# VHH binders against q9c0y8, part 12

Target 1, 316 residues: q9c0y8
Amino acid sequence: MSASHPGILHEYTERLVAFELVGKSNVTLTSNVTRSLLLFVGGLGDGLLTVPYVQELVNPLDEIGWSIVQVQTQSSYIGWGTGSLKRDDEDLHKAVDYFLHIGGADFSTRKIVLMGHSTGSQNVLYYLTQSILPNYLIAGIAQAPVSDREAAYQFNGKEKTKELVDWVKAEYLDKGLGNDVLPRSKVENFFGEVPTSANRCIDLTDVRGNDDFFSSDLSADDFAKTFGNLKEISGSTAHSQLILLMSERDEFVSPSTDKAQLLNRFRESIRPTTSNSSLSGIIPGATHNVGPKSSPEALKWLINQLITALRSFIDQ

## First folded at step 22 (VHH)

Design Q1
Fold by OpenDDE, fold request of step 23:
Structure Q1 (fold): chain B 316 residues (1-316), chain A 121 residues (1-121)
Amino acid sequence: as target 1 above (316 residues)
Amino acid sequence: EVQLVESGGGLVQPGGSLRLSCAASGFEFSEYEMAWYRQAPGKGRELVARITSGGSTSYADSVKGRFTISRDNAKNTLYLQMNSLRPEDTAVYYCARYTTTWSGGKYWDYWGQGTLVTVSS
């Protein structure tokens, strides 16, 4: 059912916006500069209010001095098909910069956390570990960090995925045509109606592609290059916290995968070790997006973990 | 194994009526959006009508007001009631299943063999 949501629409670039949701206290409206911000970025296909639990976070966060902001990037909705993690990262850095400096005001005391859902988790990890731009996040949160490549294996088959990758490399990448959009008739079983570039296809489906952070078949060395490479917060010797929250009943993770073991592999790879948050864990009874088919306790668990984390950052 | 089997096609006079059926098996029928397509000789396949899992319907302009798509989830069957048939409705009619990929994109992943509808005097 359709509903209205109060909030502030921020123009953080000339063409991109972010929507800050307003909680019951209205402090977000009356004293915005006092709010710390949880910037939220969805996964493939997501936009404003497409992730069900986002609205449920508004009031709990409001009570502890935080606002949740949904950031629209060029990759929002169907834009991901011709995008890249690098492009996304540029957009997210512009958002962070905007919220640190709004209307000439200095928000130097404002804390900012980036939370990603699904493929948004790649954005979080990329920002903290791969980006060439300065890090201004006190923490990153990856909710439902799953492998798109392994999702393709599960849904389309491993061999079919490899065939796709080989074909795209031979017919496009090897010819310098990485920016070409693949014919829908050939790739719709992977990407549906979404126009998808050759490069983006490879990023998502190739072994050690640009988005390949969370695959279970990656080596310790692979994880060391990502999880093991958290950057310092700009202007500080401190590092951001990284919180990983997997969904127990994630339908995009193979039933044969031990999620607990996989999560531990991620966590053990985090460097420095002080960035490995004790709040990482598995959301009990949760589907991928903690949606309606989740156990009743799933959403509550997620909220409590977030509140605990965000409170701790205010005390720093 | 997913299967879609159309039936009910045949020869009918202009202005007549026909009811097509599509028997679905091998999947949870009630959870999927379904559609009817048709392909006339020498022409491309075109969407005729679609129905969501929740029962919302949409129609091509050419058949709006004349055709009705419906579903019986208990029988795993999709229907197309065709009234006021015209010669231009002559085509092979296909039922299809709409699915969501792992990437969130959607496409029609399964099709029936089709049933021929001929409208002629």
Scores: ipSAE 0.823, ipTM 0.939, lowest interface PAE 0.4, mean pLDDT 96
Fold by OpenDDE, last read:
Structure Q1 (fold): chain B 316 residues (1-316), chain A 121 residues (1-121)
Amino acid sequence: as target 1 above (316 residues)
Amino acid sequence: EVQLVESGGGLVQPGGSLRLSCAASGFEFSEYEMAWYRQAPGKGRELVARITSGGSTSYADSVKGRFTISRDNAKNTLYLQMNSLRPEDTAVYYCARYTTTWSGGKYWDYWGQGTLVTVSS
């Protein structure tokens, strides 16, 4: 069913937009310099309102002085196939800069939390740990942080995935053809109809590829290079909070994987330790996107966790 | 194991009718979009009709108004009712399953062996 949603469409670059969903109070980022925002980025294939629970966040956040903003990057919808975390990070930094200042606000009056769903979690981690650009987030939230590589193992098979990686490296990367788009007939079982570059394929499916943050077979040293390397907030000695929210019934995580243990491994790796939020956890009864097959309590749990987190940030 | 098995093909005169069936097994049939494709001699495979898991249908222009795709989820069976058949409808007809990859991309991942439909006077 189609529906209309009130909001403000923002042109945060010349060609990219973000949509601020407006709640019952009708308060917006433009009308209030003290209004803070949850900047939301989806995963592979996502765009505006493609993640079901986003619209359910509007009023709860509005009540506590926060706007939910969905950002479109160059990777939105099918754009991810030719994208990279680096490119995404550049777009997200432009969005953060724009929203930090609209309405006459600045970092002293407005806080920004970046929330990523699914592969959007890689964006969050990249922003906070790998980006060479300044950090202006008070916190990052990774919802359903799953390994795309291990998802490929689960769906396509580990050996087939390795064969793909080996082939792409040999036929494209080793020849300097990383920007070439792979033949659909050869990779559609991995990527469907989405045009996918050789580089992007390797980022998502290779061991320790650029997107390989959340794989269960990574070592403590691997996690130390990412989770263990949170950057300072620009202009401060403080660090962002990192909240990890896994879905209990995530269909993209292998049944053989102990999610609780994996989450603990992530959390234990977070440095500084003060950035390891106690609000990290597993969403009870939730499918990957907390969708309709989730337990009834899943969405409520997620909302409560978010509200608790966001309230704490504006008091800091 | 996922299986799709077509049946119901045969020889029919122009203006005649046939009903094709595709028996599905090895997966939750009701959750998948399904389609009929056909391949005529010397031509490429073309989409004939699609039906979503919710029951929404779409047709190629060449068969619109003559063919009807339907499904019986209780029987795990896909159907193609073909009326007002024409010689140009002569082809091997295939049943196919549409699936979503882990990356969100979609493709037709399983095909039946096909059933031959010959329309000739």
Scores: ipSAE 0.822, ipTM 0.943, lowest interface PAE 0.4, mean pLDDT 96
Fold by ESMFold2, last read:
Structure Q1 (fold): chain B 316 residues (1-316), chain A 121 residues (1-121)
Amino acid sequence: as target 1 above (316 residues)
Amino acid sequence: EVQLVESGGGLVQPGGSLRLSCAASGFEFSEYEMAWYRQAPGKGRELVARITSGGSTSYADSVKGRFTISRDNAKNTLYLQMNSLRPEDTAVYYCARYTTTWSGGKYWDYWGQGTLVTVSS
């Protein structure tokens, strides 16, 4: 329900914050001990404490020397409507840079993992494969890597989505008005009351739009350009690990989509192949955000996978 | 199929009272925020009151203290108790459901056909 949550509010760049939740040990990223972090980014509409499993991760991660940190970006809450993956990526790089340089202890062993929920999964994949900025993440974790375009097809209809895309291109993009906010009456059944730019609409709903990483109708060649392009960790010959965690009962994935087959297609495309984590899987009984309608074992399964992964990243 | 059916409108004198009902079907009523809107002749639709799934309420300034929104989840029914009615309350009153799209955006996706309230001496 609701509670006070002890933690540290970090201003990682001007007017953007990340919240480090504090576990039972009372050890934080500013303590004089080695401490690693899971940096968490939510999806469309998300912000602090909106993804229900995040607060449940605090103590399990604390027990193995990890903090969970929820990052606010310019796209948090309703800001996504006029944003982009590129803008999100720039914010996330500033957060990573901040956390690499804080603390009262030796930083040579701090590990950073970026975990994304929903559209945050696009942020993870973009960071690891498309960003032009240096990579310092030992791993990315994508929970519920869902196609926005195929969700639009499922809930608004494929024909209506294509008609919207064509209309936005003709009336906005072709006229140089990509940054203009679309009329609410034209798009509210897609985006609700969120002010949404023409460019953002296209990013989310057009075939191979800038967010379109996870659609089941993409080709192996499409996946090779994304999943097949993981970057080296800067200053290293190693590459980040990529862990993909689909929700078995994800309400934003069409019932006609074979999740196991789709997950295998993503994983087979990962290059280098050593980045394809064996910890990827389908969270049994989980809804999109592993919320209260999930089976009782969904959260425990997720925690187990995360603990196994995070422990494996600690130097021994 | 989602349906919202309003009833309880009619003619009432200034200072009088009416109770509007909205019968809901085709969805899990208890999980949704609901609202009453109204549309006076020649005007656009105006929010009157809204009630969350948890029972928290909000009102337009023009009706605060006079109107009460409520819900009965066992009967799948939304209510508007309208007291101290004024001629400017004359409008067609609509029941509406608030939902979240696949993108996380929220809007009013279903509307009833409306029930007419006329406040006149």
Scores: ipSAE 0.578, ipTM 0.814, lowest interface PAE 1.3, mean pLDDT 93
Fold by OpenDDE, fold request of step 23:
Order: structure tokens, then C-alpha cells, then sequence
Structure Q1 (fold): chain B 316 residues (1-316), chain A 121 residues (1-121)
């Protein structure tokens, strides 16, 4: 079903846009310098308003003085196939800078929380771990952080995935052809119609690839390099908060995986420990994107959890 | 195991009608987009008609107004009603399933064995 959504389309770069969803109050980031921002980045294949629960967050967040903005990066829709976490991070930095200042705001009046869905969770964690953070980037939220590699194992088979990785390494990476796009006829069972580079394939499907943050077979040392490496806030000993929200019925996580245990492993690896939010948890009855097949309570739980988190940040 | 089995093909005169069926098994049929393809001798396989899980349909220009794709989810069956058949409609007709990969990309992952439709006077 088609629907219209009130909002403001922002050009945060020359060629990229972000959509600010406007709630019932009609208050916007442009009209109010004290309005804070939840900057939302989707996963593989996502674009604007492709994650079902995003529109449901608009009014609840609006009521507490927060706007939700969905960012379009170069990786949006089918762009992820030739993208990278580094490229995404560059786009996100530009978005953060733009939205910090829009309407005449600055770090003293506006705070920003970065939220990622699915593979967007890698973007969130990457953002928090690469460089010293500004004082206005106060938290990251990873919703449905899942292993793309293990998803491939589940959908295509572990052995077939390894064969793919080996082939791509031998025929492309070892020859300096990492930027080449893989032939669709060879990889469509993994990536469908999405043009996918050799490098991106390896990032997503290789053991300890660049995007391999959330795999259940990773070691504590592996987690220490990601979860354990959150950067400090500039001019402070403080760090941003990291909230992990897994979906209880995530179809991309193996049924044999204990999600509670896995979440705990992630949380225990977070450094500094003060960044490990008590608000992390499992969304009850939720499919991956908290979609229509989720339990009725799933969306409500997510909304309440986010409101609780965002309120806590303002009170600090 | 996923299976698609076409039936209903045969010899028909120009202007005649034929209804093809595709029996699906081994998966939740109602959740998938399905399609009919055809391949004439010496030619490539071409899309004839598609139907989404929600029931939205699309057709190739060459068959629009003559062919109708439909589905019966209770029977796990895909149909192609072919009216006003022409000699150029002669081909092996295949049903196919459209699926989404773990990465969100989509592709046709399963095909039937095909059923031959011959339109000749």
C-alpha cells in the first residue's frame, strides 16, 4: 500500500539527501535549535522509508523533542554492492555535520544519536570506533545487529560460502581486481540482482572480513577490536553509549543460536564498560525488521525502549 | 524440497485458448512472487507474466490483453490463461519462483521442467 508521509527532504551533500520525518507537533530541526536528532541508517537494500517501524517512531519521538531522520548514503538501495564501511562512514559524517547545524543549532543545543538497522549496525559500530567523537554524538543504537556471513551460511550453506570467498580471493583480490564487479551469473544466489564488487563480497562473507562484527563464532579478541574499541568524546573522558537491540525472532540468525548469550557476549566486550547501556536487550516477538510478522508487542517494546534511551540522554 | 511442475501444454489452433497450471510444493507458495516464462526454439527465454505475493500482475507487451496470470494459494497453483493464441506463442512455458537472498537481492531460484505449447493450423 502506498502512503504519504509529511517531512522535509534535506540535501546534506551535493548529491545525497536525507528525509526528516515530521510529527504531529510540526516542529522541525530547521525551526527549533533545541530539537535533537535520531539519525537512522538502514541495512543492505534499504533506502528511504523501507524499514517498517521507522514511521511508527515519528510521533513518539516528536513528543519528547526528537526528530528522526533517515539518511540516504551512496550505499542505499542497491548501492551497497559497490560500497564499503569506510565510504558509508564518510557519508554519515557529512550527514551528522549538516544536521548538527541546520536551523542554526550547534553542539550546545542539539544532540545526535546514530541508529542503524541490520547492516546499518556495522555502520554504527564503525562510526563509534574509528575516530574521536564529538560531544554532540552521544550514542549509537544497533537494531538487529546480525552477521551477514552467518546469514550467508544459513541461506546458501557454509561450504558454498567458503567456496565463493576462495574463488573471489583467487580470481580478483590476488590479482588486484577488488573493485571489479562479480558476474551476476556466479553470485546471484548470494546477492541477487545487486552489482557486487569483489571487495564487498569479501567484506560481507569472509571470516573477519571488514564487516564481520556480529558473527557468533568470533572470539573475545575479535570483539575487543570492535566493541572493545569505542572512541572517547573529544575534550572529555566520557564515551558515547552503545545500545544493542536484537530481534527475538530474527530470521537471519540461526535458530540454534542463543541470542541472549550472544548479546551478552557483545555487551561484555564493550569498552569502556560505561558505554555498555543497560537498555540493550532483545525485542520480544520481533522479526528482523520488526515487520508485520512480529508479535503485536514487539513494536511497542521497541518504541518504549528508544524513548527511555533518548530521554535519559537529554537528562544528562 | 522445492518443486514446480507445469502442465496443460499441447497443440492448439490459432485463435484458440489454453490454460497452463504450475503445481508448487515444498515451500509457502503464498509468500512468493511467481512468473511464467517461455522459450521458443532458437530464442532466449523471455518473461511472459508475473504475479506478486499480493496478487499484482504484469505482462509482456506481446501477450497483454490475451494472457492472464493468476494464483490459487489454497491449491498452491499458478495459472496462465492464454486466449487468442498465435503461432508466435509457440514455446516451452516455464513457471518460476522469485526469491530474496539474505542480502536483500532477488533472483529466480527455482524453475519447472516446462510444458510445450504449439500453436499451428
Amino acid sequence: as target 1 above (316 residues)
Amino acid sequence: EVQLVESGGGLVQPGGSLRLSCAASGFEFSEYEMAWYRQAPGKGRELVARITSGGSTSYADSVKGRFTISRDNAKNTLYLQMNSLRPEDTAVYYCARYTTTWSGGKYWDYWGQGTLVTVSS
Scores: ipSAE 0.824, ipTM 0.941, lowest interface PAE 0.4, mean pLDDT 95

Design Q1
Fold by ESMFold2, fold request of step 23:
Order: sequence, then structure tokens, then C-alpha cells
Structure Q1 (fold): chain B 316 residues (1-316), chain A 121 residues (1-121)
Amino acid sequence: as target 1 above (316 residues)
Amino acid sequence: EVQLVESGGGLVQPGGSLRLSCAASGFEFSEYEMAWYRQAPGKGRELVARITSGGSTSYADSVKGRFTISRDNAKNTLYLQMNSLRPEDTAVYYCARYTTTWSGGKYWDYWGQGTLVTVSS
């Protein structure tokens, strides 16, 4: 079932693109300097149109004066295997800088929210708490903030994951070969045919690896270093807001994980406390990407939460 | 549990035809891309043909125009129709399932035990 999706393809930096889907109003970020932006980044393996709810956001957001833009980074599709959260952060900052200014806009006229799905949630948290680059976001939204390490435990086994990590450290990291691509046959049951570096494997699957923000066995001290470290918006004393949206029926979260308790642990760690949005929650009946196997009300609930949040950012 | 069982192999003369079947069970067959691979004596496995869940097909250059991959989702069965067979088609033929890991990466995670095709006079 082929379809056309009209919009504007932006080259926001050399050879990296973002796709602005245009809603019923035909208003674009170039045509209206007061129009605000939801910048969307997917998870591992994602690219344009791969996360099923994004197209459904276009018109609801358009109705309240917001555009949605799907960003492609160097990590999109299979590029993540040799990437890092740091590289993603650099790409996302370039995208934010580009969209902040197109059409003659600037920070005083245009607000930008970064929303991440799945591993894109790690991008959001990294941007807001770990990045050394200036923060231009009024908020971050993390949909399905799931531990990659605990997903590996669930699907490949905890002991097999630990064995892989130990092997990669001994044969690659300890030898200064962190950037080397691992033999496909050793890792394909974790990463498939995606060329994956030793460093990336460790980032995703080691305890406190660089992507390991959301694991349920992390301590309050671990969360204090991430959730507890939200940055000021550059040139302001205000801080970005953080909204966390877990999926109730997320197939990549262990059945033994109490999602409500875990969400509360994340939220209790957010500093400043004024960044802890009351709009965080668990999407009723939702699968990981709020796809067709979700309850019929899941998408509606997500849209309503997003609309409520986005309106609140411009009513301040 | 996932099972893939090939059948239909045998001895055929050059120029002959043969139809392979792969019976699938333990998963929702209609949702998966499937393939036929083959392994000749002393060689590695090579892709012969693949078919997506939506029915799109692709073939190795060496078999284009002679082999046809197809699927019957109602019967959970993958097929390979082999025409104009040549001695170099002699191999063990394997059915394989293509899947996505938790990380979004894709690979062939299940293989059948194979069925032998011998093309000789």
C-alpha cells in the first residue's frame, strides 16, 4: 500500500535531513515565525515514517499552532550501530539550531520540544542532563523510556548478555579497539545485521553503559546524576520540562517490572522539581510504539496528553 | 517453538523441474520475510530467493528466470519452484526466517534442516 506524504524536506546540516509534515492549515515553519515545533527522534532502527503514531499527530498539533518534524540523524536506520548518544546529541543540537531560526524566527518567537521514542528517550534525557552543548528546548518528552540492557536480558538472557559484555571488554576495549565493528556472527542475535562497534555494544548492554538511563536496578544515586541534573534553558533561569510516557503493554519491558513504581522513581529524582511534569504517565493499553496492537483508546490518550502539554508551554 | 521443515528434494536430470516446500509452525508465518538458501558441497551458504511478508520477491542472479519463490499464508508454507535445473544447482536447500531483534536489527534466526537437491544424469 504505497502512499505520498507531502511536506518539506530540510537539510539542517551537511547531508542530514528532517521532514516537516504539513497539516491541513498549510502553515509551515518557514511561513510563520510564531509557529512552534515538536522535533521527533525515533529509536534504534527508526527513520522516516517508521513510528506509526507520528503521522497521526500532524493535524492535532496543527490545530494548536505546532508543527511536527521527523529528524534523521547519523544513527537513523542502521547508523546507530557505530554511533553514540554523544554523536546523536551533536546532530540534534544542529537540528534545533536550524529550526529555531528558519523563516526568520528566533527563541523569542518559536518554542521547540524534543520528543523521543524508545532509544530516542535516551537522546532526550542526554540532551537535557548530560550534554555540554547549550540547551534550547522548553521541554523534552520521552515516550517508552525503556532499558536496552534489561531488554537484552529479557530476550537474550542475562548471563549471555554478561558473557558478551565481558568478551567485548577483554577482546576489544582493553586492547584499545572500541571503534572496531564486532564480528556479525558473535552479535547478530542482539543487533542483527547492523554493523555494531565494541563501544556501542557496551553502551547498550553493560551495567551503567552510556545508554543505561532507565534500568530498574539502578540506584537513586544513579538517577540523581541523570534525572536530577536538568539544565537551564540557555540565556534563562528557567529549566526545561520533562514528560515521561510509558506504554502500559510495552513488550520490551519485563512483566516483572512494576512500571508505575519505576516511573515514580524516575520522577522523584527529577531536579529541579519544577521540571517534573504532572503530565507524565502510563499510556493505557499501549504497546511499545503505540502501534495497531494497542487498545483503540491508546492513541487518543497520547494525543490528548501531548496537546495539553504543548498548549501549556505557550500559555506561560 | 519455531519449526521449519523442508521437503521435496531429490534427484533430477538437467533441464528438469522440482518444487520445494517449507512447512512453518510455532509463529505467525504471514508476518515474516522468508528465504531459501542453498549450500553446495565445499561452499558456504548462499541466498537463492527471498519473499517479504507483503509478497515482494528477489532472487540471486544465478537463478533469475528459472526459480520462483512463493508463499501460502493460509497453509503456513513457503515454496521454491525450480525449473531448467543445472548441475551447479546441486545443493542442500534451506528455508530461513528473517526477524527483528529487541534492538531493531534484523537477521535470519531460524533455519530448517535442509533438503538435498541433486542434478545429474
Scores: ipSAE 0.583, ipTM 0.820, lowest interface PAE 1.3, mean pLDDT 93
Fold by OpenDDE, last read:
Structure Q1 (fold): chain B 316 residues (1-316), chain A 121 residues (1-121)
Amino acid sequence: as target 1 above (316 residues)
Amino acid sequence: EVQLVESGGGLVQPGGSLRLSCAASGFEFSEYEMAWYRQAPGKGRELVARITSGGSTSYADSVKGRFTISRDNAKNTLYLQMNSLRPEDTAVYYCARYTTTWSGGKYWDYWGQGTLVTVSS
């Protein structure tokens, strides 16, 4: 891997930036009003170039008229510990607004797809279903959507997770101390060195917490409130497409979980039904982040699936 | 069950040498970053040396040039070669495993029982 990457650093707010990776064509969002973009947001702990497959998308997307942009939010790197989906959503809306218009573009000439990896999938779902802000995405892609709560169950144990939740509720939330950062010595087995607020802890680990979109024990009614509640694109009666791409060998999903069945449960809940993309599926042989332990065909499959999807949103 | 067992501690004169060992079991040793810590009487626990799964090493300034951390993955063993020992090196030495949580955060999740090193004339 090269130590440097060509691209454009964008200041989409006074303090936040996004990096447009430039492909072989050297075409950028600022130089072409018809250039569309895949806006990429990582999961917990992610920042710029922390997801391995992102750099592999640059040239394939470039060839079909799409840029890939990695967005930094206040939650990037260790910032997630004191963040929320609501805060993330505000940052993402600012990014979308910025990139929709740079170079003199608008929704008629430029399309934006938001792609989330891991917990970034919660950002995608939140944007499309829960946000009170206007929707300007033609589509959302959730790559490796996983339940953080169930990941905690798997890694720390269900009972220990429940004990954590109960303790945090009693000692912090019930006392109005949700913004306090939890003592590292008490929660490092869950969150490591990352300063984590009481609220964020509950968002990630409580049943039907704010981040609880993808847990396998949720009911059809729970899914109806999220997957079943896609918002209209602002200024239109149309709805965004939602593509769900699970990793076949996702180490954060229990081995006892039937991923195909779980994916179907998500898809069947999507409303309107026209937003349920036929391109949703399971990435063959892929680990969570489609990393080096994945089968060789996994990355190729992902790239092809993305190209197919992105072509369908523009006349190409 | 994950286990870390230190050995090799003892009494040594200033300027002397010791080699500590940490026997690891119950996990894939080669995949983990490991470290040596020490705790002197009346002081807090401090990092002495670290070694990544790939073999990269780092040292506290106080032991740099005198101590060497190494690992034998075939034997599931971590080592600390201590040369030019000083009285201020007197402490209980611990080996520890570094792990990644489900959330991506990292912490030292397992520790040995420790081995005492005493440097005295």
Scores: ipSAE 0.822, ipTM 0.941, lowest interface PAE 0.4, mean pLDDT 96
Fold by ESMFold2, last read:
Structure Q1 (fold): chain B 316 residues (1-316), chain A 121 residues (1-121)
Amino acid sequence: as target 1 above (316 residues)
Amino acid sequence: EVQLVESGGGLVQPGGSLRLSCAASGFEFSEYEMAWYRQAPGKGRELVARITSGGSTSYADSVKGRFTISRDNAKNTLYLQMNSLRPEDTAVYYCARYTTTWSGGKYWDYWGQGTLVTVSS
């Protein structure tokens, strides 16, 4: 149902916005230099308020001096179909730069955590391990770090997905047409009504495509190039922390996948090892987005983990 | 196996009424947005009306005030009440299910075989 949510709409760069939800204290990032933020980026198809747990985080975070900010990127809603992790990374760096300094704050007083849901988890890992831009995040949190390629295998079939990949390579990539939008009739059972470029299709569905960070069939060497490459925080000898939160009943993960084992494989690959947070885990009873079909305990568990993490980044 | 089976079509005089039904099976009907589409000879399919899982409705301009979409979740049935029928309403009417893919994209993934409505004097 429709509702009003109090907050501040920030234009963090030309024509891109982020929404700071305001809690009961009415303290904002503009009004207090010591207030820190959880910057939230959703997955494919997401935008403001589409991930159901976000509004439930407002007051718990407010009580410990943190704002939650929902960022809109060029990829939000249906924009992802013609985007890339690189373009998202550029947008997210602009958002971090903006929020780091509003209200007269700087890195010494304001901490920023980037939290991603679903494909937003690829944004987090890219930011922390692949980006050529300066890192000012104290931590990244990846909720539901799910392989898009393996989801395509599960829902469309492995052979059908490989056939699509081969066709897109032959008809588009090999002809220099990577930025062309694919015919909807050929791809709607993968991407629905979302206009999707040949490059984006390959990024999501090809083995080792540019989004393919979390597939269970990747090797330890593959994970070493990503999880094993966390960057220092710029101007510091410290590194960002990485927290991985899988959903126990994630409907986009194959039933044959052992989530605990996969999570351990990700975590064992994290370098430096001091970036491997002990707060990583599996959210009990949670669906992909921790929505209403989740067990009643799932949201409470998630909130407790987030509060524990966020408090650990701030001096008492 | 997902199935959508339309019924209730037929020949009707201008100004008359018909009620179309779509019997759904093989899925949790109450969780899905549903629609009626129609296709006149030689034309593409066009949206007539849609109804969300929560009961919100919308209509094509050409049928507003004359047609009513509804659903009975206990009977797994979608309805289209068609009043004040006109010759231009002549078409095959299709029931369709709206779904979200693994990527978050949405589309109409199942269609019935259709039921013919002919409005003629």
Scores: ipSAE 0.571, ipTM 0.808, lowest interface PAE 1.3, mean pLDDT 93
Fold by ESMFold2, last read:
Structure Q1 (fold): chain B 316 residues (1-316), chain A 121 residues (1-121)
Amino acid sequence: as target 1 above (316 residues)
Amino acid sequence: EVQLVESGGGLVQPGGSLRLSCAASGFEFSEYEMAWYRQAPGKGRELVARITSGGSTSYADSVKGRFTISRDNAKNTLYLQMNSLRPEDTAVYYCARYTTTWSGGKYWDYWGQGTLVTVSS
């Protein structure tokens, strides 16, 4: 069904937008400079209004004085195929910078949380641990931090994925053609119709590719380079909090993967240890995007966790 | 197992009509976007018409006003009504299912074996 969604469309940099959904209070980030925000980035293929639970967060967050803002990056929709986490990180930093300044906002009192769904979880971890740009986030939330490489293994086969990677390296990367778009017929069962560069294919599907943060076969040393490297909040000695929310029935995670054990391995690697939020967990009965096939309690559980987290950031 | 089986092709005079059917099985037909493609001798496959799960349609310019795509979700069947046929419509016609990969990319992952339509005098 068609619907309208009240809100403010912000152009946070040239031709990139973020949509602030407006709740029942009609309070906005412009009308109240101390109002805080949850900045939301979706996964591969996502854009505005594509992740079903986001719309359900509007009024719960509004009741506690938070706006939810959906960000569009150059990677939104089909743009991801010729992008990178680095490019996404640059876009997200521009969005954060914009919201720190709008309406004469008070940088010391406005809190910003970046929440990512699916590959948006790689955006969160990259922002907090790999980015060379200043960090102004009080927290990051990664919902469904799923390995793209292990999803490719599950759906296309491990050996077929390795064969693709080897072919792309030999025919493109080794020839300096990393930015070239791969022939659709060679990769459509991985990436569909999305024009996908050689570099992007390797980022997603190679062992320790640039997106490969969440694979279960990575070592503790691998996790130390990512989860173990949370950066300070700029201008302070404090660090962002990191909250990890796995979906119990995630269809893009192999049934053989022990999610609780994997979550513990991620969490045990987080440095500083004070950034390891106790609110991390597994969303009971949830599918990947906490959509309609989820158990009825999944969305309620997610909302309660988010409200608990967001309230804690303003009570200090 | 997913199966798509086309029928209704044949030899027809220019200006004539045919109705193609595609019987679908092995999946929840009502949830998927479907299409008709065609492949003329010596050419690649080209899109003829597509229909979303919600019933929205689109057509290649060469067939607009002459062809109508439709679906019957109760019968798991996709249709192509072909009117005012021209010799240029001669091709093998395929039905196809549209899906999303683990990466969120979309493509036509299953194709029928095709049904031949010949338009000649």
Scores: ipSAE 0.558, ipTM 0.821, lowest interface PAE 1.4, mean pLDDT 93

